# VHH binders against Rho GTPase-activating protein gacA (gacA), part 30

Target 1, 338 residues: Rho GTPase-activating protein gacA (gacA), of Dictyostelium discoideum (Social amoeba) (q54y72)
Amino acid sequence: MGSSSSKSSSSVTVASSIDYKAKPTIDELGTSNYSGGLEVSKNLLDFNLGEKPCPLKSVVQDQFTISNSSKTKLKFHFEPLQPKEFQLSFSPTSGSLDKGKSKTIKVKLMVNQKINTNHKVVLRVEGGASHFLTVKIRCETGVFGVDPNTLEHVEDEGFRVPYILALMKRSLIDNGGLQQEGIFRLAGEQTEIKRLKEAMNRNDFTSSTDINTVASLIKIWYRELPTPILNSIPTEKIFYSTDIDECVQSAKNLPEPQKSLLDWLMHLLLMVSSFSDVNKMTAQNLAIVVAPNLYDVSSSNPMEGLVLSQKCVQFLHNVLSHKVAVHKRESVAYEVLS
Key: E = the ipSAE of ESMFold2; O = the ipSAE of OpenDDE; V2 = 0.75 times the mean of E and O plus 0.25 times the DockQ between their complexes.

## First folded at step 18 (VHH; framework vhh_7z1x_3)

Design x6 (from x1 with Y52S Y106W; at its last look DockQ between E and O 0.37; V2 from the best seeds 0.00; counts 0 for: pae E 3.5 > 2)
Fold by OpenDDE, look of step 18:
Structure x6 (fold): chain B 338 residues (1-338), chain A 123 residues (1-123)
Amino acid sequence: as target 1 above (338 residues)
Amino acid sequence: QVQLVETGGGLVQPGGSLRLSCTASGFTFSSYWMNWVRQAPGKGLEWLSSISGSGGSTYYADSVKGRFTISRDNAKNTLYLQMNSLQPDDTAVYFCARGETRSSGWFYYFDYWGQGTQVTVSS
């Protein structure tokens, strides 16, 4: 009477892959380069400062060229900007460009207050797609918007990361951020974000009880990197990221410092997701709110941009889901052995 | 301070209609894309619809296309979601979210969220 021990293969129910297939493929997204026919020679304005701090109360200048590759005359204008911290002007502010013609746009910047920011400027084209320009302003040394390799690094739970990330994580955890409902989804107050960001740039941050602000600042830190960490992954791999193993492998193949920065973040999100019963932030929810801060694709098509952002969410969700699954297995194994 | 406040949620029968509102404050409303996202019980967040700052462009998820309509009144700083032909599967917390793009071009993310409003579709 041979007792056939039925090995119950615990089918790890791979969390049902959100059918991200419902979105148009890149091929279906007609490359209508609705480039409204306006081409911009550069989209980053750094005023030729490089790594030099922007002088205060002094005018710095930059320029770029716009070209009309359309079959018709185009009209353009820059959206007015009224920041308190700086004055930005475009010359001309508006105009028309005939078919096949180009125009040089002169840009003047005067910073009134010390600020580190990437400011978005919108160039509107009548009947065409809008163009986005980045105005890079760096008035002081800081921890935001800089090359991460230039920052002081520490070892945080096996990951080498900038000290400021470790501080923010610690502040978040010590103040109950892991159990906070909607953590990383809910934003902090703008004034508090600005205040803490400035404090961090001055190396005058230790901790904050405003958990949502700290979480927001983590996202902002990643978003303001000179190069988003996932941009090292080919767009095709992000777009076709349906297989978890492929996503995981792509993440593992990231160069440094992007790999360490991603791994550190994944570990933090894993910890947050472990309290999903309380904080309501599952791996999927965290991917939705965090992933778009890690990736950037230049597109003139809003729908394409939206689709790509969703594919980025899928990619991060797959990577995070895998980590969650591995962690669960390890935890169970430890319980069985103890 | 940026604030988003959802209203209009409630109990509705299958096949019924509901109109959600999101009141925005603390920023230039017309300058931002706005979005609706929902979370059903035991499920993750689901993007539903987006609308441009001017209201000239709208996008929908396949799950709600033809049933839901996103609109906005910039003079009132209010975002709307008209929901028709509601089904039990539409039961969820509905969130209003502000959209932002990367400075280099169109790449979309949500930077501010409301607290959400509960929609329950039940017989």
Scores: ipSAE 0.311, ipTM 0.712, lowest interface PAE 1.8, mean pLDDT 85
Fold by ESMFold2, look of step 18:
Structure x6 (fold): chain B 338 residues (1-338), chain A 123 residues (1-123)
Amino acid sequence: as target 1 above (338 residues)
Amino acid sequence: QVQLVETGGGLVQPGGSLRLSCTASGFTFSSYWMNWVRQAPGKGLEWLSSISGSGGSTYYADSVKGRFTISRDNAKNTLYLQMNSLQPDDTAVYFCARGETRSSGWFYYFDYWGQGTQVTVSS
């Protein structure tokens, strides 16, 4: 957050020596006594080739130039940071640049796992302002149909989930989705679903006023996971447990990321069900339309498939009903104590 | 644009009969299982009946078996529910829904729903 509070200006005083190891102050990062000291030809290194993602375990290269427009020799270095997901190097990593000279910096990237991230690199300049470079890395096929661990995660109301889910939830809530009759039951228009899904896969989505399309895409996101999130639960516990406590315990025993993905979804459905007098979507209704997106099992014929889907609905309904009951008890306890 | 439009709801006396229709458009109707689901006042959704794309296989919930008959006319893209011996607890909004399968083959979900038609059985 930017504030208008005053801060003292920092400057390099001409004295007996300049400390090349000194960390820059806030004023040095924001302003400089040297106009246009060291210049960088680009501050974004984009290793995303549109729909041609960066290949795993292969070296990809880029380059940029640095130029010294000041009247003094400048020293520079790149702060070393090596995330586990990729290897990134700059050549040269440090050096000096005489007045009026330029130098090419070669950049090598090798990605070890599928990721979509913007990595910040700091170029430190002794006697001048530091530069921030963004290294954009996309080594993926999109946000649908991929391992959730490869996606950028955010915290959303205490749940760690892929950023795209948080965006879709915000879009629903901001556009009146909680009051929309038939939300999650009524589908979006097919061409809009396709259009928004493609935009999400291009990382080109922020919101939509089309509530039913966004709700459809939340269900599609879960349905298209390589392994549906409930498939980690033993099939006996999905299909044969009628005890709410057993269903809740099975959900709690899910490994990450499945547990966080389920818990986030249950919280969203809890919010929807709290408006069921308006939107007509009770916990049971939501379980019916949502549960089959979370599980996938072979069946030998259509009737067996319908029965198995009903059992999955019952499982999710038990988990969601428990959350509704806990929420209501907490609301009553608050009023009694107040 | 997939569309499902229910018609034929209304007010009927106990013991009476009513026939619901669901007109489908925007997809190859005969390729899909179709379903009837209802929601009584203050209650959750209740699955009632399913019919295969050809019409050759039909299934019913125990609560309506023997009283309700699902059928389809693929030439008219229309799904039907004949409801006989209606009782006050059959009062509900009735929905038609298109069935779709997961990658496993026969694990079902309902991807498109109509807006529903009101059936009221007065005592």
Scores: ipSAE 0.335, ipTM 0.720, lowest interface PAE 3.5, mean pLDDT 80
ESMFold2 (binder alone), look of step 18: mean pLDDT 87; pTM 0.889

## First folded at step 20 (VHH; framework vhh_7z1x_3)

Design y1 (from x6 with T101I; at its last look DockQ between E and O 0.49; V2 from the best seeds 0.00; counts 0 for: pae E 3.6 > 2)
Fold by OpenDDE, look of step 20:
Structure y1 (fold): chain B 338 residues (1-338), chain A 123 residues (1-123)
Amino acid sequence: as target 1 above (338 residues)
Amino acid sequence: QVQLVETGGGLVQPGGSLRLSCTASGFTFSSYWMNWVRQAPGKGLEWLSSISGSGGSTYYADSVKGRFTISRDNAKNTLYLQMNSLQPDDTAVYFCARGEIRSSGWFYYFDYWGQGTQVTVSS
């Protein structure tokens, strides 16, 4: 009487309402009028300083070109920025661009205080997608928005990572972040994020009890990398990889330091997901909130970009799910052996 | 500071209706896409609906299409979700989330979330 152990394959029904197999057409989303977006000639403004420190209380200049590749006239405006540390101006600040036309935008920066930051500027397009420009300001050495290889590294649970990541992780864990409901979903307070970020850039950060702020700063750190870590994976692989094994293999094939940075992050997210009964952050939920910080897409098709963002989430979910599965197997094996 | 506060959740009978509200502060509300996302017990986050900054474009998941209506009042910085014909399967925490679309390549993501409001559909 052979007891057929029915392996209940717990099909993790990824209830994603998005069919990842189909390329959505613009027409299907009723966005037929979202004709071709504004194109920008560059996304990084460094004011031609290169590695030179930004001078204080002096005006530096940069420029870039915006082009209308859409079928209609576009209206654009830069969101006003009023930081205390620097003055940034765009000329023109707003305007319209006819079909097929281009316009040069002049950018002026005056730094009032010594700061190291990658400041995100938003170019809004009426009825269209927003563009994000990075303003690189380097008055001093910092830990955000720099080449990871230039930072001090430590070994954190078998991963070689920048010291600041290890500190943030420790701070998060020590202050109960693993059990916090909505961790990595809920954002920290913006003023506190700024304050801690500055402290980190000055190497003055040790710990914080504001776990949502710390979690936000981890996401911000990855987002502000000169190159997002998943951009080292060919876009086609992100788009077409539906199989967990393919995703895992792609992750394994990342170059350094991207591989170590991803592995470290996956380990942290694994830890967080292990408390999903309490914190309500499953592997899927974590992928949804974290993946957008690891990838930047350039597509001329808005619908492809939208789908690609979801596929990026799926990709990260698959990688994380695999790690969760492996960890569970190992844990069970340890229990049986103990 | 960016804040999203959901209200209007509660207990409702099957076939009933409920209207959720999300009050936004700390940013130019009309400049951003807004979204409703829910999480049922033991399940992951499920996207339900999105609305453009102007309110001119709306999108729905198949699971709620024809039953739920997303709208916004930009003068009040408020997002709404009208839910009709509610079923027990609609029991979840409902979240308001701010959306962002990048161009140089369209990339859509949620950057800010509310705390959520509980909706329970039960006889």
Scores: ipSAE 0.414, ipTM 0.786, lowest interface PAE 1.4, mean pLDDT 84
Fold by ESMFold2, look of step 20:
Formats: structure tokens, C-alpha cells, sequence
Structure y1 (fold): chain B 338 residues (1-338), chain A 123 residues (1-123)
């Protein structure tokens, strides 16, 4: 909310009781030439399975509604998909939607081989912005994409976390990760990420010299949680609090294991930021690349999504900045008393 | 392998122009929102601009509105940033980044970043 504009408004409604002034507007982020008006009723397709494993070689179904809130006719189609491990179909696959009209899209999924993935589907819209949908598939257990309470936990520097996080941190530090320029900003290559992730899911990982792949997988671990760790914080507190102390208190109020998972991560980021002269990753830089992995929220248009992601970055930056400040005070006190 | 390679940086006088390019490979370029982000000396990362996969929607930070233009050529797998009326405080490393959305909606994050290209504005 640093800058206001006389043209600020939101054309999207989230709920009838929501105060439009409680959410950031498009003008806070900058000018927009948004030309689309197609809305989707949900962007996550879990086939009404929730936490249940997806059955193999059986059809499961989901659905969502598309609506044209623009003043023109919109044409749509789903990009073709031919994944080996599953078959996914949309009915209708394409069509047009007159202004003010809605249409139900039926979705069928059949998984042929065990897989845990968040598969992205592109809904192309002529005359508007394209949409992305996520198909959540969970039919194999491992350490990614599972409830962390089901994993073995260890004590790591005073935090009780799943053992795989402790292994990834040890691997990162032992191989010079804290001194790696661009750590957490630079990504590992996709083939290596996939290979190492599969090894971790098979409990066949101890370390890797590939710093950027391990850093990527730490972010992916948080991103793939069934419920992102910040989602239990009230929306008002994460997106609209500008006070550092309020952000810190919201983080402290997290239930376990979310609190320990966040605190562990903040401690890792604190260590990374303490080498920022070498690795170039300040607390602000780290918040930018890490925060979006910790929260997931439905948004009806891409500009709202960009604004909300920036607010999430600010929230995490406030929490991390507090950890940096506390660490500096405790380090000075320790030096004086020693 | 996802790769993003920025080019077109250099030294330019105040008021001058540069065009940055980002060549993408290893993914379906037209399916992704693409972004420009910069880091000035001693500063944090600053988001500048975003463009939809088709190129039909563009967004700009207030600091660059009217001076910078984002565009893409999906046939060449290339993202562009046209920078006009450059000022000394535009001096930075400029990165392109691939946008990804979270599973529930339009909540963006940047999953792949280039190594950056240096832009220096001085007389």
C-alpha cells in the first residue's frame, strides 16, 4: 500500500462479505493491459480425493465452471496433453462462451502408473489471458507431497523437523552452499531435480555436490506440502499487516508442525543471509524467492495473484528481518558476556 | 533442461536506450508468464514487468511505466525488454525469470532465473 491511484479498483469478487479495500488493487502493482475476462471456479483439481491415494487404472472425475465476465465473446481450448503416466481429458475440450455466460467443464483422470505430481494444464483463451490449472495426483508415498506428521522427525539445531530437511540442509552446507552465489535464486536442472527427488522418495539420499538442485528441492518440499505452512494464518494477517511485530506474532501462533517448519527454514535463511557479501542473497532476496513456496491462495485473475504474491513476500521478509535483528542482539550480548 | 540466457546489456548514456533479450529453451515457452527483475548495486531484487504466455497481457512496476516495454516472440522463444529514457538509477543486473502459478490460483512465483546481464547508465 505504498502508493495509491485514483483508478484503483477490483472487478473481481471473492465473496459477498469481503471488503474490496482489504485486498491490494491492480494499481498498487502497476499499470495493466489485462484483456481477459474468463473466470474459473477453481484452479486445483484433486478429483475430490483429498488425502486419499489416487486409484490406479480407474477413472476419477472432477469439474469446474468457467464464466465470461468480459463484454465480448471468448473462445477457449485446453492444450493437448499426452503424459505417459496418466490420461487426462476435459469435456468440452474447446468452445466459445458468450458474455455473461457460464459453462461446466468435466474432467476425467486415469492414472496408469504410480506418481506423485502437481501437473499443470494450460487453458488457452482467445481474446483474454490464458489460465493455468493444477492437477494434483498422489498415488505413491515418499517424503514429498505428504503430511509431514507421517514422516520421521529429528532434532536439527533445536528444531524438530522431518529428517529429509535435515539431510538436505547438511548436504547444502557441507558442499559450500552458504558461499554459493545466487543460492535459492538459481535453480538446478530439471533432470537432476527429478533424479534426486526420486532418490529422496526412495530413502536413497545422503548428499549431493549439486548445490542448486538441493536448494531447489528444499523449496519444492515446502511447495508440495498438502497444506502450505502459512495457509493457517488468517488472510488478513498475512496480506495486509504492515507491522513487523504483528507478522512475527502470526508466525509464533502457527500450530505444530508448521511453526517448527517455518522456524527451521528461517534459521537456514538467516545463515544464508549472513554470507550475503559472498552469495549475494540478502534477507529481501531470500524472501522474494522463498515466500511464494509457503502459501497458496485462489485468485480469479493474474494481476491479483501478482499483488498477493508481493504481500506474501513482505510478510516473510518481516519475519526474517525480525530473526536477523534478534540474532544480532543475541550475538552482541554473547560477545560482551564471554 | 530449462535455460534462460539474457543478452543486450552494456554501457549507455543517461537518456539512452537498450533492448534486452532472454532466449529460453527446455520448455514450452508460450505456456509461461515471463518476467523481468533487476538488482541495483547494494539493493535487493526489484520486479519490473510481466507478460502472459500469449503476450496479450503486460504489467509494469511504477518505476518503469512508460519507459520500459516488455514483449515476446514465441516463434523465437525470446523475451524482450525495451528500455528507453534510461537514468543512472536504472543501473543494475537485469534477470529474466519464468513465472509459475501455485496449485490453487494465480499466485505467482519465479521458478527459473537467468544469470543476468549488466546494464550501466553513466556519462
Amino acid sequence: as target 1 above (338 residues)
Amino acid sequence: QVQLVETGGGLVQPGGSLRLSCTASGFTFSSYWMNWVRQAPGKGLEWLSSISGSGGSTYYADSVKGRFTISRDNAKNTLYLQMNSLQPDDTAVYFCARGEIRSSGWFYYFDYWGQGTQVTVSS
Scores: ipSAE 0.331, ipTM 0.737, lowest interface PAE 3.6, mean pLDDT 81
ESMFold2 (binder alone), look of step 20: mean pLDDT 88; pTM 0.899

Design y2 (from x6 with R98K Y109W; at its last look DockQ between E and O 0.34; V2 from the best seeds 0.00; counts 0 for: pae E 4.7 > 2)
Fold by OpenDDE, look of step 20:
Structure y2 (fold): chain B 338 residues (1-338), chain A 123 residues (1-123)
Amino acid sequence: as target 1 above (338 residues)
Amino acid sequence: QVQLVETGGGLVQPGGSLRLSCTASGFTFSSYWMNWVRQAPGKGLEWLSSISGSGGSTYYADSVKGRFTISRDNAKNTLYLQMNSLQPDDTAVYFCAKGETRSSGWFYWFDYWGQGTQVTVSS
């Protein structure tokens, strides 16, 4: 009689719809304001490479300092990393830090294959808040995963954006992407994504008839930015901004180049949504499929991550909805005047 | 190539049951969160449920809690949605979508979608 231990899968109920009126408190998310008293001297590890590509199969080094500003001794550890593409090590991997003391952490990276990524590392503090570090890996030069300011820019319908975005948009539009059902929702073919991405990095891209691949590459481009564009908005603003006006104002207050990049994207999504009767991609649907590429949800708590993700979708939906509304008003006004 | 293929949709009477399947390929299935999303006629996309890579954690929308059960077989690279007590309001296209779990962070997003499977609940 084998006791089938029915592992009661703890199911958590989450809202299925975006509630624009909901203003949950961060405290409800269990974000213990316990500033565990650990301070980190830097959150970005770039191994002092700057704009230079990370060498393959060689060890590069970085370091940062952790300091205990709490009243008690703290214990810390780095979570183990098991990426396939690279090896990352922290020395020490774990330890204790007395009150008022600091410790230098040495970081070693060896990249096994060409990759451009921002890898997140978690520094756990016993009884305290976890810290997130970003490991910047850039193995190749190109138009993906680089500082947008380093790219050639063009003016595209009043927006100053990297030339590659303008090309992708043009390719998408010219090949009927605006009327394509499920555009930006449907994935491109992976082999083609890789091929076109490489071509783009070599400045050899002109156009593609694979519109889903091109749409995917637009999302990928935003996702692979060194810093996602919406992370320039304070998390509190993303979390608590429930009305359209607040969201629009936050978007307007973005620094450059994030502002122009967002505005350009919103304009493209406006164009797509204008064909929602055909392509089935409303402003809401577009926000759901695009917003996750614009915001880095760094959380070890799945519930917190989910809520933040939903708030990000809500934020983008509000901004896009406003743009749609303005555009409709303008169109009607032109019709009346004509 | 990443592929998600939904199956198991069809016509069912109110109060009936249906089991959807999503077969995944082109990635390490067990390493990623998987999700079910639906779209009813004239409505937006609605998130229904999510399951962790290991299957140890599951989440449900209030609209389907107690009626729907998400599960996965990592050996078969297959995601499931058991739907019980189906109602006309459950009529929709049902999509499976891939999430992303990074080694040191959790990202709730849908980077890959299937084509969907139609579920119609009608007398």
Scores: ipSAE 0.094, ipTM 0.585, lowest interface PAE 3.7, mean pLDDT 83
Fold by ESMFold2, look of step 20:
Structure y2 (fold): chain B 338 residues (1-338), chain A 123 residues (1-123)
Amino acid sequence: as target 1 above (338 residues)
Amino acid sequence: QVQLVETGGGLVQPGGSLRLSCTASGFTFSSYWMNWVRQAPGKGLEWLSSISGSGGSTYYADSVKGRFTISRDNAKNTLYLQMNSLQPDDTAVYFCAKGETRSSGWFYWFDYWGQGTQVTVSS
């Protein structure tokens, strides 16, 4: 009633195995093929606190309904998680639900710091299927974790992108980032990443000599998009195409702003790979470290998730390698004519 | 500076053993899954093993089960890979990789990697 009625775009659908043998934590988070068990009115609790001052230390609320459509009484329990960034509670935290009955679960959230995350919660059900709930928390009002269409755009070398991306690229290049060994592979210091990200969200950033922190923040910017840019491509085209031309065409068919965001990023990575003799970052290396930020793999099977992540890397590598090859042919042709 | 530094690679005879170490700096080591990944010449990446932040959960690729053991020492910010019964097809660059904590995936993604250490299994 007091909650937003709109749902986020769904994650990519991938094959999963509920009976996959893994360490106990995976078993505890799986879903069951049991029919007629406990149902939830929504699997997503969306605490969208963005586009306004983040209400730190203030309680926000949501609710959902659980219903027992099975023939037996079900017992339920929410696994307690208390991350340092926020406090999350369910009322009731546990209980029983007779056959044919429903119960309202009240959810309270208090964030202790600005955060943009999708937090997973397990609703355990004795005698039925456990549920995997997503608690989406967005309380950053700046340039991270927001719809890119809401940001100021500039032209940057023929690409129209949010201004913050152009600033981060200029910072990298001006400070010798293209020659930095392990750029995009080596991490910035975690407290510096947080500090600089907060400055960017306040529009208080122009440049930094901390190459690895800025490179990390470019990756984080893409990773924190409400919808990762490659999730707009059909899963079959991402995961199972081996044809380089098909991968390139799928990238060209992206809607805006995803197409411009991808093209801008591929151009940056092309520039980085052009210095791979000194920075050690080939097109393949860059695809490996960048692809995780462009696609959200949703799978309850961790080995399947690893396979799918590798296929996403291959997709990005195909797109980037094509751009590298085209660039080299155009450069050679120009030199022959001149 | 935040980095992962692999050590302990080298030349070893078939059937031999090596222990790789990875020292981590610039992040809260105990909060993250850690991983070993290798790349043989001309091959793609091969995930080998993962360990939870506490060390309580471990996973292994079928190709290394029973021969390799992942462990960690959170007091020393160090990840280990004990490799036994090494064969020539274990020749590769071995990477230490920090797990990604995106809520949709557990340890599927490896966001930051070391420079790698070469392991060569040959007579």
Scores: ipSAE 0.160, ipTM 0.610, lowest interface PAE 4.7, mean pLDDT 79
ESMFold2 (binder alone), look of step 20: mean pLDDT 83; pTM 0.846

Design y3 (from x6 with D111E; at its last fold request DockQ between E and O 0.50; V2 from the best seeds 0.00; counts 0 for: pae E 4.4 > 2)
Fold by OpenDDE, look of step 20:
Structure y3 (fold): chain B 338 residues (1-338), chain A 123 residues (1-123)
Amino acid sequence: as target 1 above (338 residues)
Amino acid sequence: QVQLVETGGGLVQPGGSLRLSCTASGFTFSSYWMNWVRQAPGKGLEWLSSISGSGGSTYYADSVKGRFTISRDNAKNTLYLQMNSLQPDDTAVYFCARGETRSSGWFYYFEYWGQGTQVTVSS
């Protein structure tokens, strides 16, 4: 009488991803470094400001070179951007480049209000892949939107992270954030977010009882990094994030400080998910609300943007799910040994 | 302050219909994509439908296609979900969420959520 141990395959019901009939390829998304023969000398424009704040209502300048390494003449143009917060111009805005030729592009920026942002600019190449340039704007000093290596670090539960993250985590936990329904899903109040963000930038933050605001600020901190942490992972690895082991390996291969920052965040989300019966935030739910803050690949096509967002969510979900599974196994093992 | 408030949930029999509403405030409603998402008991968040700012574009999950209709009234700052032919499996908390995009490009995500409204389909 052979006891058939029915392996209850816990079907992780992956929330029905937006099934788009026409999924763009990575190449169509222009995320590959293969620019159809157009090379860009730099993809980050910081206007030679370094760590200095960008002056308001003043024009700052930068430049980079584009080169045609293709066999044919290339035509290029910059997509127009008119944000309210700043004016950005490229000269020339469009043109052609003969085979083997290079052209210097001049960039002018005038910031109208204090912002810290990474603005993406799209350089289109006719018949080729698009290039993305990042415009770094830092109008204020603080703990947001800066190189994490420039911040004071602490050891938080085995992870070396900026002190401000540790403070936010502690504030979140101490005020019952782990058991709060909808934590990280529900946004904080905008005025309070602004107030606390300013306090943090002044190193004048200790704790807050507004746990949704604190959770929002954690997401904002990651989102405002000069380079989002998942952008250090090859785009193809994010796009084809179907295998959990591959996702986990990709996460493990992150350079510092991105690795420590991701690991710390995953640990926090693990703790949150452990209370999912109460807070209703499963690993999947947390991935949905957190993953978009960790990745920044923009497309001019809304459908492409949606697909990329979903792939990013899937990637983070796989990483987090693995951690949850490992933690459960360890917990059971400790219970058996105790 | 951005606020989203869902209403219209309740108890309905199988085969019945409900219309959910989401009232938005604190932002230019017509400038944003809006979404419906649900969470069934013991399950994760499930995207159901999206509608563009103008209302000209709509998207549906396969699970609700042909049964649910998303619409909006920008003059009233209100998002709607008409739900027909409801089944027990449609029992969930239903959320409205504002769609977000990054500057200078499209990267779609949810930042602002309502508190949700309970829909229970039971005989």
Scores: ipSAE 0.675, ipTM 0.883, lowest interface PAE 0.8, mean pLDDT 86
Fold by ESMFold2, look of step 20:
Structure y3 (fold): chain B 338 residues (1-338), chain A 123 residues (1-123)
Amino acid sequence: as target 1 above (338 residues)
Amino acid sequence: QVQLVETGGGLVQPGGSLRLSCTASGFTFSSYWMNWVRQAPGKGLEWLSSISGSGGSTYYADSVKGRFTISRDNAKNTLYLQMNSLQPDDTAVYFCARGETRSSGWFYYFEYWGQGTQVTVSS
């Protein structure tokens, strides 16, 4: 007797597992933005706000065009979003696009709490390269988490950088930071980091004797940039090049302001490494603790993220080591001439 | 305040064993991947091993695979490194580091480090 009744009472299943394979891999990121498939009219969604802060609990809109330049029909979809701070929708969310055709994608955003972020959205394409879109959300003004071009700039040792960076560097140097054992490796206390960061955002900072908190905040400043400074470099050049000359050339080819921001930081790290006999922070040590703040990419799990971080470390170490070697050669040449 | 304190270093002969401990405070220990990193004299930092928050996943650098074992006791907020078959080139300061993720994704890095414990392998 087969009394196999329907089991409709168990039709609701809640999965507790996390699908880390849904996030882009290094290979997927390396093929983004190539022509010959689906193309996008822009990769930055700013919702026509310009420099104005993003309003809370109000809908703002943007749009862009996708185009199929290939010889085949392409299917596309936007990966699901689960952020708590805002609601983001694409219309259409998915579909097909015949060869030679274009489609307008309308985007709606409503931010529920104040944040400053550059949120990445993945446009998946079956049979083609995926695309990253950046959703720019800026609800607060200050010096952290904002476009550096909106900040006051000064000349510091031949680099034009945001004034807050020059202040933080001066604070470090004036308070003996170059001789501090473990500088950039030892973190400041979380409550002090928050307090001092808030003071900096209010333009209420000149100096602090808390070396580790200021060093932490320099790293945080780079880490919170809307576009991390190394993200303009092709993935293959960051994660798969072991050639020092290629790494150096990639750094030199950065657009402004990323190039000036990187060069300023490398000069600071060069100064720190020149005191490594006392502070114990060699070029390699500095690359390990600093590089992960300069690049951001999705990974499928923490261990994959560790691997990507270590490849970023090698890239920065190559760039920094080259600067150390050039500086030593110039110092020897000066001694010979004098 | 996040704090990591390493202990258990010392002098050991080649082929010997040591067990390092790292006591964590100021955060929910079981929520974080934990790591061991070392710095040999005149060398840079070298990542050695990582362990998941639950302890269910472990990873090792090739230089220590098979000789070192990472473990954790979440009830005691303590990370361990069992080091066997020690050789003179294992001489280093050994650091405990907390694994971090970026707010926009799974990008793993180390923000909080201990002060280190010295291990010296010499006859």
Scores: ipSAE 0.291, ipTM 0.693, lowest interface PAE 3.6, mean pLDDT 82
ESMFold2 (binder alone), look of step 20: mean pLDDT 84; pTM 0.860
ESMFold2, fold request of step 22: ipSAE 0.086, 0.170, 0.219; ipTM 0.484, 0.632, 0.640
ESMFold2 (binder alone), fold request of step 22: mean pLDDT 84, 84, 84; pTM 0.858, 0.859, 0.860
OpenDDE, fold request of step 22: ipSAE 0.593, 0.603, 0.654; ipTM 0.838, 0.846, 0.871

